Miniprotein binders against q56419. Designs and how they scored, part 36

Target 1, 326 residues: q56419
Amino acid sequence: MEGRTLEEVQEEVFKRHGVLVPKKELEDLAKALEEAGLLLTEKVEARLKEEEEKLKRERPMRLAGLSYPEGEREARAFLEAFRASYPGEGEEARVLLMPHLEPSRVPEVYGAALAALEKTPPPERIYLVGVAHRPLKEKAAALPVPFQTPFGPALPDLPALQALDALLPFELFNTPLAFREEHSLELPLFFLKGRFPEARVLPLLVARRSPELGEALKVVLRDFPGLLVLAVDLSHVGPRFGDTPLTRTLAEEARRRDLGFLERLAEGEPEAALAFLGANPTRIDGVEVVASLLPLLRERKGKVLAHRLDLEAPTLSAVGAGTLVL

## First folded at step 5 (miniprotein)

Design L31
Fold by ESMFold2-Fast, scan of step 5:
Parts: structure tokens; sequence; C-alpha cells
Structure L31 (fold): chain B 326 residues (1-326), chain A 94 residues (1-94)
């Protein structure tokens, strides 16, 4: 328990979750978990080392059969159903912002992204920038291996990745294990690979703002042109994210915050978008991605194609999702 | 059906009284073919025996980390956020 007393743990659980756990019950549970945790740590370390070795060759699918179909035919039908869920036409994208939450929750938002990809000429490569849900050794990371999809492997653009690595003040390929379970890359990649089967990919994760990444990417994109994809979700509100239960007012505030952020990006003013969020306290997971990519987003005008705040009634929580083309 | 899932949860709790490792293994095997069902069974087990649910999730973190993550989310949604929080802290420390 990191040297925390049982009383401190009991108090934190009560303050965060409103549950008072009896001290004896908490003591028995903590003792059982400590013993199990020691065995878990040893075995997990061995498994993580094994998985790290596997990641030197390829990144396997983790969400096939769960978030998307594992068979190619079924995956194709799934993709077309999502496109059909958006009644509008897309617009050509040089930069695409799309979500990475569970696709079935916001099919019309993914449909809008597919519509934009339909109007976009096939890129030679896709710069896919997601959000790290596990700590990275550096501010950002990449994994230079094939990523498996139901449409075949998405091959890494090794020359472009090496050019990017050479321009950064840190080792780009620094945390392979962070890519083992990363839905912010896997879910957008499913849609991108389905639409652009020949495109190579630069799978990038941002954990903390890295202006150096944005500056380096601006140089690399000049020599290795491609589609830039920001795979980010918007507002996270409610108890599932450590907040109070969602109300109509909080939902309206989240929608206003999401749209205000996206509209400022669409005007080519990413600093104004970040300032808007700073003035309005936010839990948008893409903030560090946008802050890192400022040189690529400035003076690029575009359009918000879709936005939805997905309400999760059982938890009284919500996640915002949007599609923006620049 | 819900009744069949509840029956499975009760059978796993009963099995765990004699062999918690075997109960955890059974849920792990179920998670390979039907992770949503495994998660729902873990949620119901937590209603009867939160210590067993915690043990199963810790074992799943070794063998099927995605199913473990889904189980932690399900425990949080089921009104057992204190158990989910404790498990999450231990998994993150590994």
Amino acid sequence: as target 1 above (326 residues)
Amino acid sequence: SREEIEKLAREVVKLARENPEKAAWLIFELSKTDPELAVEVIRLIAEENPELAAFIVLRLAELNPEAAKLAIEALRRAGRPEVAWLIERLVEEA
C-alpha cells in the first residue's frame, strides 16, 4: 500500500466513492491482496518481458472479436455500416481528428471520419497520433513494427520513423510495452487500414506535451508527406472518471467545451483552443497531443463534421467524441 | 440468461471455497472465449465474495490483462468502487 495506513486507505475510499469499509474487512482484504500482489509482481514481470520480446516483431490485435470483427469479410461489413450511420458527405482531410473510444457508442462520429477518408486521396503514410494510457519513459514514443488488423498488417514507415527519431532529443522507440494494450491507436487504425490498405503507418503516442515532437514532425512531413491523424476523445465527465454524477447542466457544459475547442482548431487557432480549455476546466485527453502538434495545426482552417457526447446511463458518465477535418 | 449467469457465479464461489486457484483458472479460460461473460460473472462474484473477485482479477492481470481491465470497470459500475480501486492500484504497481 505504499506505506499508507489502513485508516488512510479507508478514508480515501470513503471520500472518493462514498463507501465506508469496516477496518477488519479492509485489513483482511489488504493482507490477501498484498500476498497475491507479491506473486503477481513476479509473474507479471516475467510475462511483460516475454511480451516486450514479441513486440520487437509485431503488434497483435487485442480488441478483435470485442470492439470490431476479427474476420476480414465481417470487418468490411462493419466498416461500411459505420459509414452508412453518417448521412453527410465528408471533406478532404490533410489533418483528421477522430475519436478512439468504443466505436459502437458513437457510430455516426466514426462514420463522419470514414466520409472524410472517402474524399481524401490515398496517402502513402499515416501519422497516427494517440494518447498514452500507460506511462512512457519519454514525452512521446513510437513502435516500429507491423500492427495486425483484420485487413492485414499495417506496415511501419521505417524511413520516416528513423528520420523522426534522428530529429528528437530523446529516444523515440523508448517504451514498447505501452503499445501492448493501446486502444487510442488500435481502434482508429482499424478504420484507417480498412480505407487505406496500402498506406504505411507511424504509430505515435503522446504522454506529455512535447513541442520538440511537433517541430520534428513538421520537418519529417515535408520530406515524407502523409495524412496526420489525431486520435483523441473529448470531455470525460462523471463517476467513471472520478467526477460527480452527470447532470443536464454538466452535459451542456461538456458539449459547449468540446465544440468551443474543435471550432477554434477549425479556425487554425490551436493556442486559442488550448486557452479556451484552460479558462474552462477540462478532462479532454487530447490536450497534450494538440499542445505537442501546434506547428502542424496553426493557420489550417477546416470543419467540424460531427460531435456527440455519449451518455453512459448506468454510470451517469459521458465521453465526448468528434470528427474534425483540417 | 441472467439466471444462468448468476448460477455460474454461485458455482464459482462454491468451487473457490475449496480451490481459489482453480476458480480463477476457470474464469481465465472463460475470458478467452467470452470476455464479457467472464466480466459479468466476476461482477456477481464480487457481490458475494469481494476477496475472491479481487484474487480472480489479479490472476487475470497476469494472463489476460484486457479482461482484468474490463472486470475492474465492471466492479466500479456495480457499486464496488473500493474493491476496484484497490485492485487497480496493485495492478498499476506491477
Scores: ipSAE 0.000, ipTM 0.278, lowest interface PAE 14.3, mean pLDDT 80

Design L4
Fold by ESMFold2-Fast, scan of step 5:
Structure L4 (fold): chain B 326 residues (1-326), chain A 103 residues (1-103)
Amino acid sequence: as target 1 above (326 residues)
Amino acid sequence: SLEEEIKYLWRAIEILVEAIKLLLKAAKKLYDEGRYEEALRALEFAIEALEWAAKALQELQELAQQTGDPKWLDLAHKLAEEIQRLAEEIARLMHEIVEKLSK
């Protein structure tokens, strides 16, 4: 690789070993390093290809043992404990909005989602729409492979995914590596698979507004009916998110914006929900997903089951989470 | 959120650690073949990856301490141990290569 000068190499050697390498040896080293750079690039590319190849077969668990238990028995007990944390009754969901932040921070919000799933007839398939936390080549992507969970693999709905791909102006299966480590899919999927073990899944990520995704999904859902799940978090406020330290006023504003957003969605008015947020000053990350799925959310009335703004006292920051059934 | 940032940093560290291991394996093979200059180049990339892993670990350690949760503190400890072992391995091989190049 052509990124290094003799002076930079000498400085690196001096920094690591406290000695300067003689000039003739340094010139020979520079040539050898340039030649070796191409071989290292090749090895890195081979490793990335290997990881992409593995993702063509399955998506392994990444958060097992940290965010949820690895063993099936322990995972079942964990799921039931979360359900128990929500004292209310659920409502049947045709569309479910649930969070994807660390479950232990908002157990009652995940418990509300579980309550809704208990009242919902088992779907043949789940359209699981999360938020991309890594760059995608296109506005949205999917990975058509089994996703491992403690309850067994969540199998992809290949016919529905292929039907969706055919209707989109871009390749749907465009960024496999983005799915290797993606909590916005993995965490909701844990709960969904625990409740609907037979359901197939369409694991979808949105990076930027894609109205074409919503239009295509509207068509696909007619032929392949299923449960639509929006796995999104709400307000992100405080220094952790490039904001001022959390005050009572800022926390009230975040709650107001979260609830106003959810309540307008519950009224079947997703455009009004987006307009209410304006410039999205509290950084609700569900905006891009809702904007992409407008045709699926219009004129669907429902209910906000739970909402919490969870405080990170050490950082004076907070993240909003909610459960909405439509 | 605090836990989400810890998980993000953990994932970043895992990627960097795997890159370091690959580069270290390549450097050892090059060293065994008497290709000392190429081995040093592989270690240079490994050091850059190591520096990023160490920086991410510092952030993760601070966040783990803020949680007070034993699971995150244990994760930070295990990652620190692995990064330290890799740093020592890189340093040993670099010393050997520099000695060869200085003759």
Scores: ipSAE 0.000, ipTM 0.177, lowest interface PAE 14.0, mean pLDDT 82

Design L5
Fold by ESMFold2-Fast, scan of step 5:
Structure L5 (fold): chain B 326 residues (1-326), chain A 103 residues (1-103)
Amino acid sequence: as target 1 above (326 residues)
Amino acid sequence: SLEEEIEKLLEEIWELARRIYRLLEEAKKLYDEGRYEEALKVLEEAIKLLEEAAKLLQRLQELAQQTGDPKWLDLAHRLAEAIQFLAKAIALLMEAIVEKLSK
């Protein structure tokens, strides 16, 4: 940037990084921090109870018009564009690992998932396992209601969900509010419903490793066969995730960590995949999902179709994304 | 009690968040004055506090989950959003400073 004026530097920051944090946003943040330290008002508590009752009937779209189109026609064109971003043919999946971060950031990775789904026979049901971004009352949860999509509602597989609940040592339907704003289910479900409109869904969230979930799912899958989808992101690095600013070395380490993890899963060795992460397992979103699903991942060989470390220059942060077929 | 431990963690994380916010304001002022090296040092301190807040936030989320109470779950979630916003703000300002200093 040698020979650049202050105005030229500010223009480049605006172009590359958007807007530097404005005073109003800092003031709004200060107010939010103060309010977060206060006791819940009766109005907030009543609102949460009302939202919970609504979630007992259906799960509405939250990201329509933001992360994907609201209309069916536009949503179909969106899927076609993402598929076109991946030049490969894909492979049949019995287990699919796909991302859940903002699709526009890694279109080729979602395109690889779509390619795999094109080669996969339509399942009667999809076991969609995401990561809880809100605390759960138990290690895992499900919500047995229709999930709205631009392609119509994804209907719950009630018999399979009831069978799963019966095998677990905890109440499966334990935290409806956790599903209100859950992108790890909403974003993959958009793609899955677009490709398999007749498939019913088991929407599952994992907050902490639950070996009992994997054992129960192994039993349920025998009576209720379907496609297992792990909706997980990979490395989370940089200040946005409470880590140090991203460097070339840290980005290379993150890519190596992601690929080493995925390749070990592709060899049917999920315990080796977890061990490979060593002292930093919490830096990969989905470690708790893989650790919960060990009985379903062992001895399944497959292929990594795509991987990308999405670099967010304004935050000096990155998120890894991959598509793996088993 | 479990609730008393949650309240103490909320107070500690909130105090860290306020300290981080104050450092962010200081760094932004230094940046606006063209004092980039000083702004960078202030943000380095903010990042250390952010790392501390993130660790306490994980503990808070675990305890809030143990209660099963929507009140504590909602408060933990809102505080997590506040910490994530602070992290993003620090990263944006850090990138702007690095752009000014890198030649």
Scores: ipSAE 0.012, ipTM 0.403, lowest interface PAE 8.6, mean pLDDT 81

Design L6
Fold by ESMFold2-Fast, scan of step 5:
Structure L6 (fold): chain B 326 residues (1-326), chain A 103 residues (1-103)
Amino acid sequence: as target 1 above (326 residues)
Amino acid sequence: SLEEEIRKLARRIFELAEEIWRLAEEAKKLYDEGRYEEALKVLEEAIKLLEEAAKLLQRLQELAQQTGDPKWLDLAHELAEAIQYLAEAIAILMRSIVEKLSK
C-alpha cells in the first residue's frame, strides 16, 4: 500500500473544489476603491476621524464570531477545545513564541501555547509583540488602550508603556489606525486573556527591524517584569506568497527551515537563527520581530513544543506555525 | 493630478480583476467538464489580462510611493494581493490543464 504524494493530493483537491479565488479580497478591493475615490471628501474624513477617536478609548474585537466565539461561555469552551488538541505537557515560559494565523488551521499549535501558559505563573503584564500588516509611521508602534476580548478588556500597562516610550527615539503611540484590524495581536490576545485574565498588556507592532525597541524593552523588562510573547508565523511558501507552487520538496524544505530556526532560538542563539534563514529569508514573517528583540532572546534556552506546516491546497501554498518556550 | 491618476489606474485594475476572475471561473468549468483544450484557450485570455493588470499595478505602486500617503500605499497593497491571488489561481489551473493534455 502506497500513500499519495503531496502533488497528487493537491491535484485531487483542485479537481473536487476547483481553484478558489478569494471573493473576500475582491470585495475588500471594491471597498478600497470606493474609499480611495472619496478619501478627500468630508464624509470619509469624518469616518476616519471617528475610527481614530474610538481607538483612543478602546480597541474593539474585529474577529469575534469569525475566528473565535463572541460569547464568554462559548469562548471558554473554544479555548479548552484548543488545549485538548495538544496531547503533551506544557513548559514554563518567560518568553513564548506562538502563531497568529487563523487558529482553526493549527489547533494543536495553539493548544501547545495554552499548555505552556498553564505551566506559567500568572504574569503581572504581557509584552505582546506582533507583526504590522499595515504601514506604521515608525518602525514600531503601540496602542495604549483596553483591547476588548470575550473574556473582558485586556487593560494596557500604562506605566510600562510610558517607560518604553520615554526610551525610544520615536513616538511609540504613532499609528493608532494600524491597530484597528490587526490579527497578529487580536488572535494571540484571545488565548492570553483567557489564561491570564488579570494581566495587563503592552500591545506592540513591529513593521521593520528596530534594534532600539529591543534595547528599550530590555531596560523596561527589568523594572516591569512580565511575559514576553512573540506572535509570529513561520514559513510562507507557494504562489500566494510569490513563490513557486508547493511541491513535496518545497514543503519539506519549509518544515526543515522552520524547525532549524526554532531550534536555534531554543538554544539561545537568535543571531544564528536569523543567519540560518540566509541572506534571503524564507518568508518567515517573524524575522523583523526576532531581529528587533535580539537582546531579549540571547542566552535563553528553551523547547519547541509544536510545529505544523498548514497546507492551503487550492493555492498550492502553506504557512508554518510553531510554539516555542524560552 | 497624481491622485486622479492613481484613482484611474485603480478603477482599471479592478475592472481587469473582475474579468480575469470570470474567465478563470469559465476555464475551471470547462476543466471540470473534461474540455481541456477549450479551458486552455480561455485561460490564455485571462493571462493576457493579468499581464495588463500587473503592469498597471506596477505603475500605481510607483505613484503611491511618490505620494508617501498611507491611504494610497494601502490601496496599492490591497490591489497587489488581489492580483496575486488571481495569478496563483490561474497558474494552478494552467498546470492542471497542461498535465491532462499531456496524458
Scores: ipSAE 0.000, ipTM 0.254, lowest interface PAE 14.4, mean pLDDT 80

Design L7
Fold by ESMFold2-Fast, scan of step 5:
Structure L7 (fold): chain B 326 residues (1-326), chain A 103 residues (1-103)
Amino acid sequence: as target 1 above (326 residues)
Amino acid sequence: SLEEEIKKLWEEIEELVKEIKRLLEEAKKLYDEGRYEEALKVLEEAARLLYRAAELLWRLAELAQQTGDPKWLRLAFKLAEEILRLAEEIYRLMHEIVEKLSK
């Protein structure tokens, strides 16, 4: 098998069956498995090149039929159901922090985001900043193509994206394949496109802290005003994330950490929010996004509309989600 | 969807495993009857299907990793263990046949 030596395979066969398998037979098996692996690698590489070429034209839906309905009418009903899950009224947003966690797990949190969007005048463009779940060649990236949704394609704001690219010390349109399977953009975009069908988008991914991205965005937003959306999840706790099993105490600590972080952001103190997380900043995937966007978050006061720590009983784990308006 | 591709690969792997087990039992019966060369041919076919199952498993494991859902990675591990167990049985029986044919 891949990752084993012929001697190890022979030893295991001897231990299990009490006989020594001829070395030649194991060598033939290893060679056949290596050849099968090479064929699989060639097919995978060809498929990835094909996918990358398709991404030059458009970004297709990947989660339609899974996380949201494929049809427009069903998608509209789905979106309205999420809005109905939040009993409160929203606040006008210039900056919106919302989750990218599976929507069905925290419907009231997405509902709060929808409520905020109802109070927000339709923007010409949305700066949608998500978290890279795959490696990027640079600290951040964008994909300048239409993103398909059940409500029609979300069109890229090419002039604003090009203005941003020109101000950065790296190529903004790097790593297109990182966008092929990226729920931190696709899931928020579903809700944003449903509410602002005419808005163009700047789909941005942050992998690591990029202060230069925040400085460049501050300049671009001045010339190309729009809604800034931070699509981030909060605490990740439990065995699913490499921690001990979730206890009542650990869950309460996670809730306090999430709310303390969000409340400091709501006071217009993003540096204080980052400092508050102290020794465990990486347990909130929004840390790198907030750290990159400091110039855009300072002195903007707002309100936490919703927060939930979603408990995943089978794995004894949890993920925090929240909606914040600035 | 990723999950639908995984489920399709899972079904294909299970059908291959089922056929491999059938061939392995056929080879054992031939071996018990002293029909060593015929048993070897059946095992060669079982090995061919085993390599095909391994190829599909690599694809399933790659997609499972992409989902980020540990249940699919656990499935991949379970299938890998079953395929390894079958490989060990096939090669043990081949070894016994080679010994018999050498006398």
Scores: ipSAE 0.000, ipTM 0.185, lowest interface PAE 12.3, mean pLDDT 81

Design L8
Fold by ESMFold2-Fast, scan of step 5:
Structure L8 (fold): chain B 326 residues (1-326), chain A 103 residues (1-103)
Amino acid sequence: as target 1 above (326 residues)
Amino acid sequence: SLEEEIKKLWEEIEELVKEIKRLLEEAKKLYDEGRYEEALKVLREAAELLLEAARLLFRLAKLAQQTGDPKWLELAYKLARRIWRLAEEILELMHEIVEKLSK
């Protein structure tokens, strides 16, 4: 429809019908499409272009005051409280898997991630790989702008992003609007920036498995070494996710699948982790990210520091979250 | 709130879209089997649900404009594109049936 008038589209629709298409139904459809077409106005398109232009300069905070405090002092205290929620010591990470679920729901899991970051030498850059919750024009995307946080802006690693873009068979900076509201990057970034304020970031989203992304990242990481962070949630079960109401059996299955997945990753066997899930019946959202990053995860042994299945009692649903160091 | 009403309309549209897709796939299967009159009946049912989805979308868009929040207008735009694509598929299959029955 873009680049064509709605009247032209409707005329073409009429020409495509035959005597077997009921005239009244076609007229009603054309009228409904015309009314809906007021939504495909130049005003809507102009507003989306304005938002895209703003994203060329910076990515503002969207969850400040909601999921984490706006002020730097309050944000620092918030981080310390999360760290205190995990009684263990961390392990040094070269690859960190952490959640992007609302932090207040799983404070001990984020605390485990913070413990690992405390044991990890400050990286020059962080490859932050999240899950696209909005459609991307390609299998993956990045946004090469500063991401605002309460600890100051997380600056993009432009040379590393450009090197990555050059190695991919698609344009890496393809869907800026997908980053406008993306909690799979914003929530982990809050914790990462608080711990490593000087690190530059490569904010990456995966929508569908992209083996070419993993191969390109393996090359880029050799020239631009850094911390790889997979910001993924685990099982999604219950009516909120198109499933039956949560039962004890379903919750146990979700925990079993989450832990089996993480344990195989910890053994350096990401293909075995994917095979273990099969059809992914509990909807672990990390599957597409792990499938994309296989060459970065093979033969890296590590440890599962924390796991929790968080219950949403009002919806009889649950989401799994975990922290894994490799 | 306006946002709660938008979310309710969004949920209703998503449910209609699921049923429209199911009916469209059923019609395609009937078409492949040479069962043209049955395919046409299923497509008419799909078209009626599409009209309802379009009407709900129009209401959602008006509320989105009232919020002044670009995210709801973006949602409305994306839903409109999805509904239009389904309409195109329904009309294309109806055209194919017309051609077959005219031979």
Scores: ipSAE 0.014, ipTM 0.219, lowest interface PAE 7.8, mean pLDDT 82

Design L9
Fold by ESMFold2-Fast, scan of step 5:
Structure L9 (fold): chain B 326 residues (1-326), chain A 82 residues (1-82)
Amino acid sequence: as target 1 above (326 residues)
Amino acid sequence: SLEEAIKWLWEAIKFLLRAAKELYDEGRYELALEALEYAAKALQLLQEAAQQTGDPKWLDLAHKLAEEIARLMHEIVEKLSK
């Protein structure tokens, strides 16, 4: 920022015990901070407009070199290490629920997802449904462009996306910028593309409950069969999420809620799963996704392959993650 | 007065928190983090001044501001690590 440093301000304040900081100096600081904020906003706005134009052609990797390796060979070894972290065998999935939490925090959960994908015949397309972490103009959105991965671009299924768009009461391709930095799609896609390199993708984000999305997807899946993937995290507990510091009791409650939710989904009872969460449905970010996809989840029985509650010790917080096949 | 210094620091922290939230909403996590780092430095000064007053209202304010800054910083660090 421009103007005086906060350290210089600190020295002046402490040098003058009980002395009022001159109004002119406060005004000058406020003005400098305001000018810096306005300049940063202009720069951000211009960059976002440029990025929106680029997103009409492709969605670049944002987490390469951070959450997964940039190079294909290193990415392959990384993916296989996650598979190795899960000692069990998978089961065939028609619907897969997997996390979008940083993979290194719950390697066995992603390993379970990989095990399920190994037992699943390669789909022609993947319906990848994540959670919007940025505002959408509508309840849901999609971006019909190639998504870059270390394994090559994941190509959009344009006919299926267009069929979906035609059935919705809103424009599906409504908020491209929401996809620029969206880990709920990018992280699962890394694993999905690594296992099914030929599959096309429908990258979908849900911001709020959209029953019309679930009804439309039920129709589209009949004409364009594929693998449905719900990329959702489970309980969020602790001060980082507006709760009290994590205790053994709160951790046990979070595990109970996560497993109760997943087991009801595994029984083909998604309405019962949502009801089980009771008064605190916002504790699981996948609630809006599950609520939107009810027609696709009813009467589909399956199995919970893995669950972990990952402790974030510095913040006394935790996030739940699980793998469910239906 | 010491209370006037606290009020000035509080205004500076409020501006930096608003800037950080705007930058966070725009996906500019590194700039949001920088704004919060300045807010944390201003908070340290406010905390020391509040301790000198011994007034519970200023100590409570410092605690609430510390919680807000810490929450936002952890959210941003998580975004940058993912």
Scores: ipSAE 0.000, ipTM 0.199, lowest interface PAE 11.9, mean pLDDT 81

Design M1
Fold by ESMFold2-Fast, scan of step 5:
Structure M1 (fold): chain B 326 residues (1-326), chain A 83 residues (1-83)
Amino acid sequence: as target 1 above (326 residues)
Amino acid sequence: DEYRVWIFIRVDDPELARELAELIRKLAEELGLEVLIEVDDGEVIIAIEAKDEETARRFAEIVEELVKKLNPEAKVYIEIEPV
């Protein structure tokens, strides 16, 4: 683990935010954190290095037994129950937008995704694009190792990942630890692997807008065709997300923003979808993913299969989830 | 009793949120602090496990004060939960 001096931290704050934080204030903060007992010890540092080395070989399940069953038989029954939760028919997808929210909270939305996968010919590979919930060293990252699932390991498409890496102006395999606990990949992958057990995967995380990623992916998809999956949640509303408590009016506004966003994507107008969010302030976590993948989303028409705003009554908060096929 | 602290920081600019997260991570490295920092569309999410409620609250106060110095317009929401 490499740290930086307090002087380097001070300089970076000034460059990024235009404020000069006095060294004394940073020293006082460091002292207060030491008193709080929240220090990184040598043992913790060693553990993080061990975890990083482990991720060079495979990405183990983290949510098995919590968000989905650990055993293959139970996992299969779990998938069938989710499919049964959606009463409609699916439609073939070349691009699939699906959530990464806890599945039990929006079963009909995941059921709609499963319905779409039933109508989709088995792809040789899946480009699975999630949202980085941890900082990345670059705008985007990938982890080129098998991801464990109850249905067996989802194998990486190494040739396609290497082709993508070669076309990018940054190193794609830059932040392995960001993948250690990443539900935006693990939860959709559970469903995708259950439906397409032989498909290889490109597990991708987006932290910041990367137009170069979308341009490179458009090139790679010509040589390595596959299913593109955007694993994104929609509106985040309420006190849990820094907002005021949810009201009927705010919930209805969130539903309208989610659907307006998805409908514009379904018309093949991703720039219009982003502009709609800018004109109607919202907290949709997929913005950076959509902004990065513009070349892959333009002029692709499709259909919104499902949408739900999941209400968390104890916190008066809500998260939107939807399934869109393009 | 262990406590988990969630700190949600909202800024109007997703790029600024990413920069704040990167800065907080680098500051934590320099201070020898283990913290989980996540970024979600203009929101910075910080998770930490503390030995007791007072330690959890103190850490949250320190982070909030730092954020306010860097971006006075940021909205901060703090949840403290027993583990």
Scores: ipSAE 0.000, ipTM 0.319, lowest interface PAE 10.6, mean pLDDT 80

Design M10
Fold by ESMFold2-Fast, scan of step 5:
Structure M10 (fold): chain B 326 residues (1-326), chain A 80 residues (1-80)
Amino acid sequence: as target 1 above (326 residues)
Amino acid sequence: SMKEVYIAVEGDPELVRRAAELAKEIAEKYGVRVWVREKDGRVLIFIEGDDPEKIRKAVEELLKRLEEEGIEVIVEIEEE
């Protein structure tokens, strides 16, 4: 028996596990538990643990039919339409920086990434590094299971993942639930799997700066060569992100900030790129990924293929997106 | 400061249609835009507008109306 409100239980579960349980489900569960003399929070946590166990087998699609088509033929046509939206030619990538926001908002930017992938020899594996939108037990995590896509499952590179885990001072496979709904992996993976259907994947999330991850990845990439993909968005400006309403001047400043960041990365100077952004890394998720991967980005020269500041006029807010090859 | 909120509703097709109807009704009331996507007994609702306060009020009223009609909702917060 406990005196906590349903709202308190809902908030506690969300803060601990990053899952918002519907109030109706909590009400139904509370009634069943009261009849059985059991605690609501313990039963919710037991159900989350069961969901976590299911994630040890596979990661299902969450955005199919929403952000991309479910069927393979429709998905292929969708991908080709994005490629067609970029008028330029790609360049071979050893490292690819691409966005993870809704693709329809920045089709030319995803098209540029596809153009780069067309010029890139098929890798045996892809190191896909996204940003955690849910709490992680450690600074970074991976999920060593097949990720379902319209092009078939993206299979994990288990030997490379185990090699990475062995080099880290923390357990790499530490927060399976964080991968249940994670667009920073799912959206880039759609494009990567469509282009490289045979490549295995290391699905990695960064929550906070982890220099040890970058050092370990440098070693693993030597023994298990592959394509490194940083799935990161750029500037987040405006009221939607806790900032002043966007003006024409602020939009121009955001564009200059994004391009200055990308161009410094293209010169092989990632520390200079981070310094250029100045002190406000919490509004730019990509900063934590770049800061974690410094050893892999230094002295690699490349090219910015595309950049767009996606303006959300209704909220007077914007998100920057870019494609960079190194 | 407003975070982006996606509202997902699962259940009977009648409840899914009712959730979409409520979202459109509330969008009109507050002068905000609503995007509704329906898929296999699930509806995803995204609310946007020119005034963050109107968006907040629309979201709060939608969640209240869905709760009052016993419609189960999952709210996703994308940004910190």
Scores: ipSAE 0.000, ipTM 0.116, lowest interface PAE 21.4, mean pLDDT 81

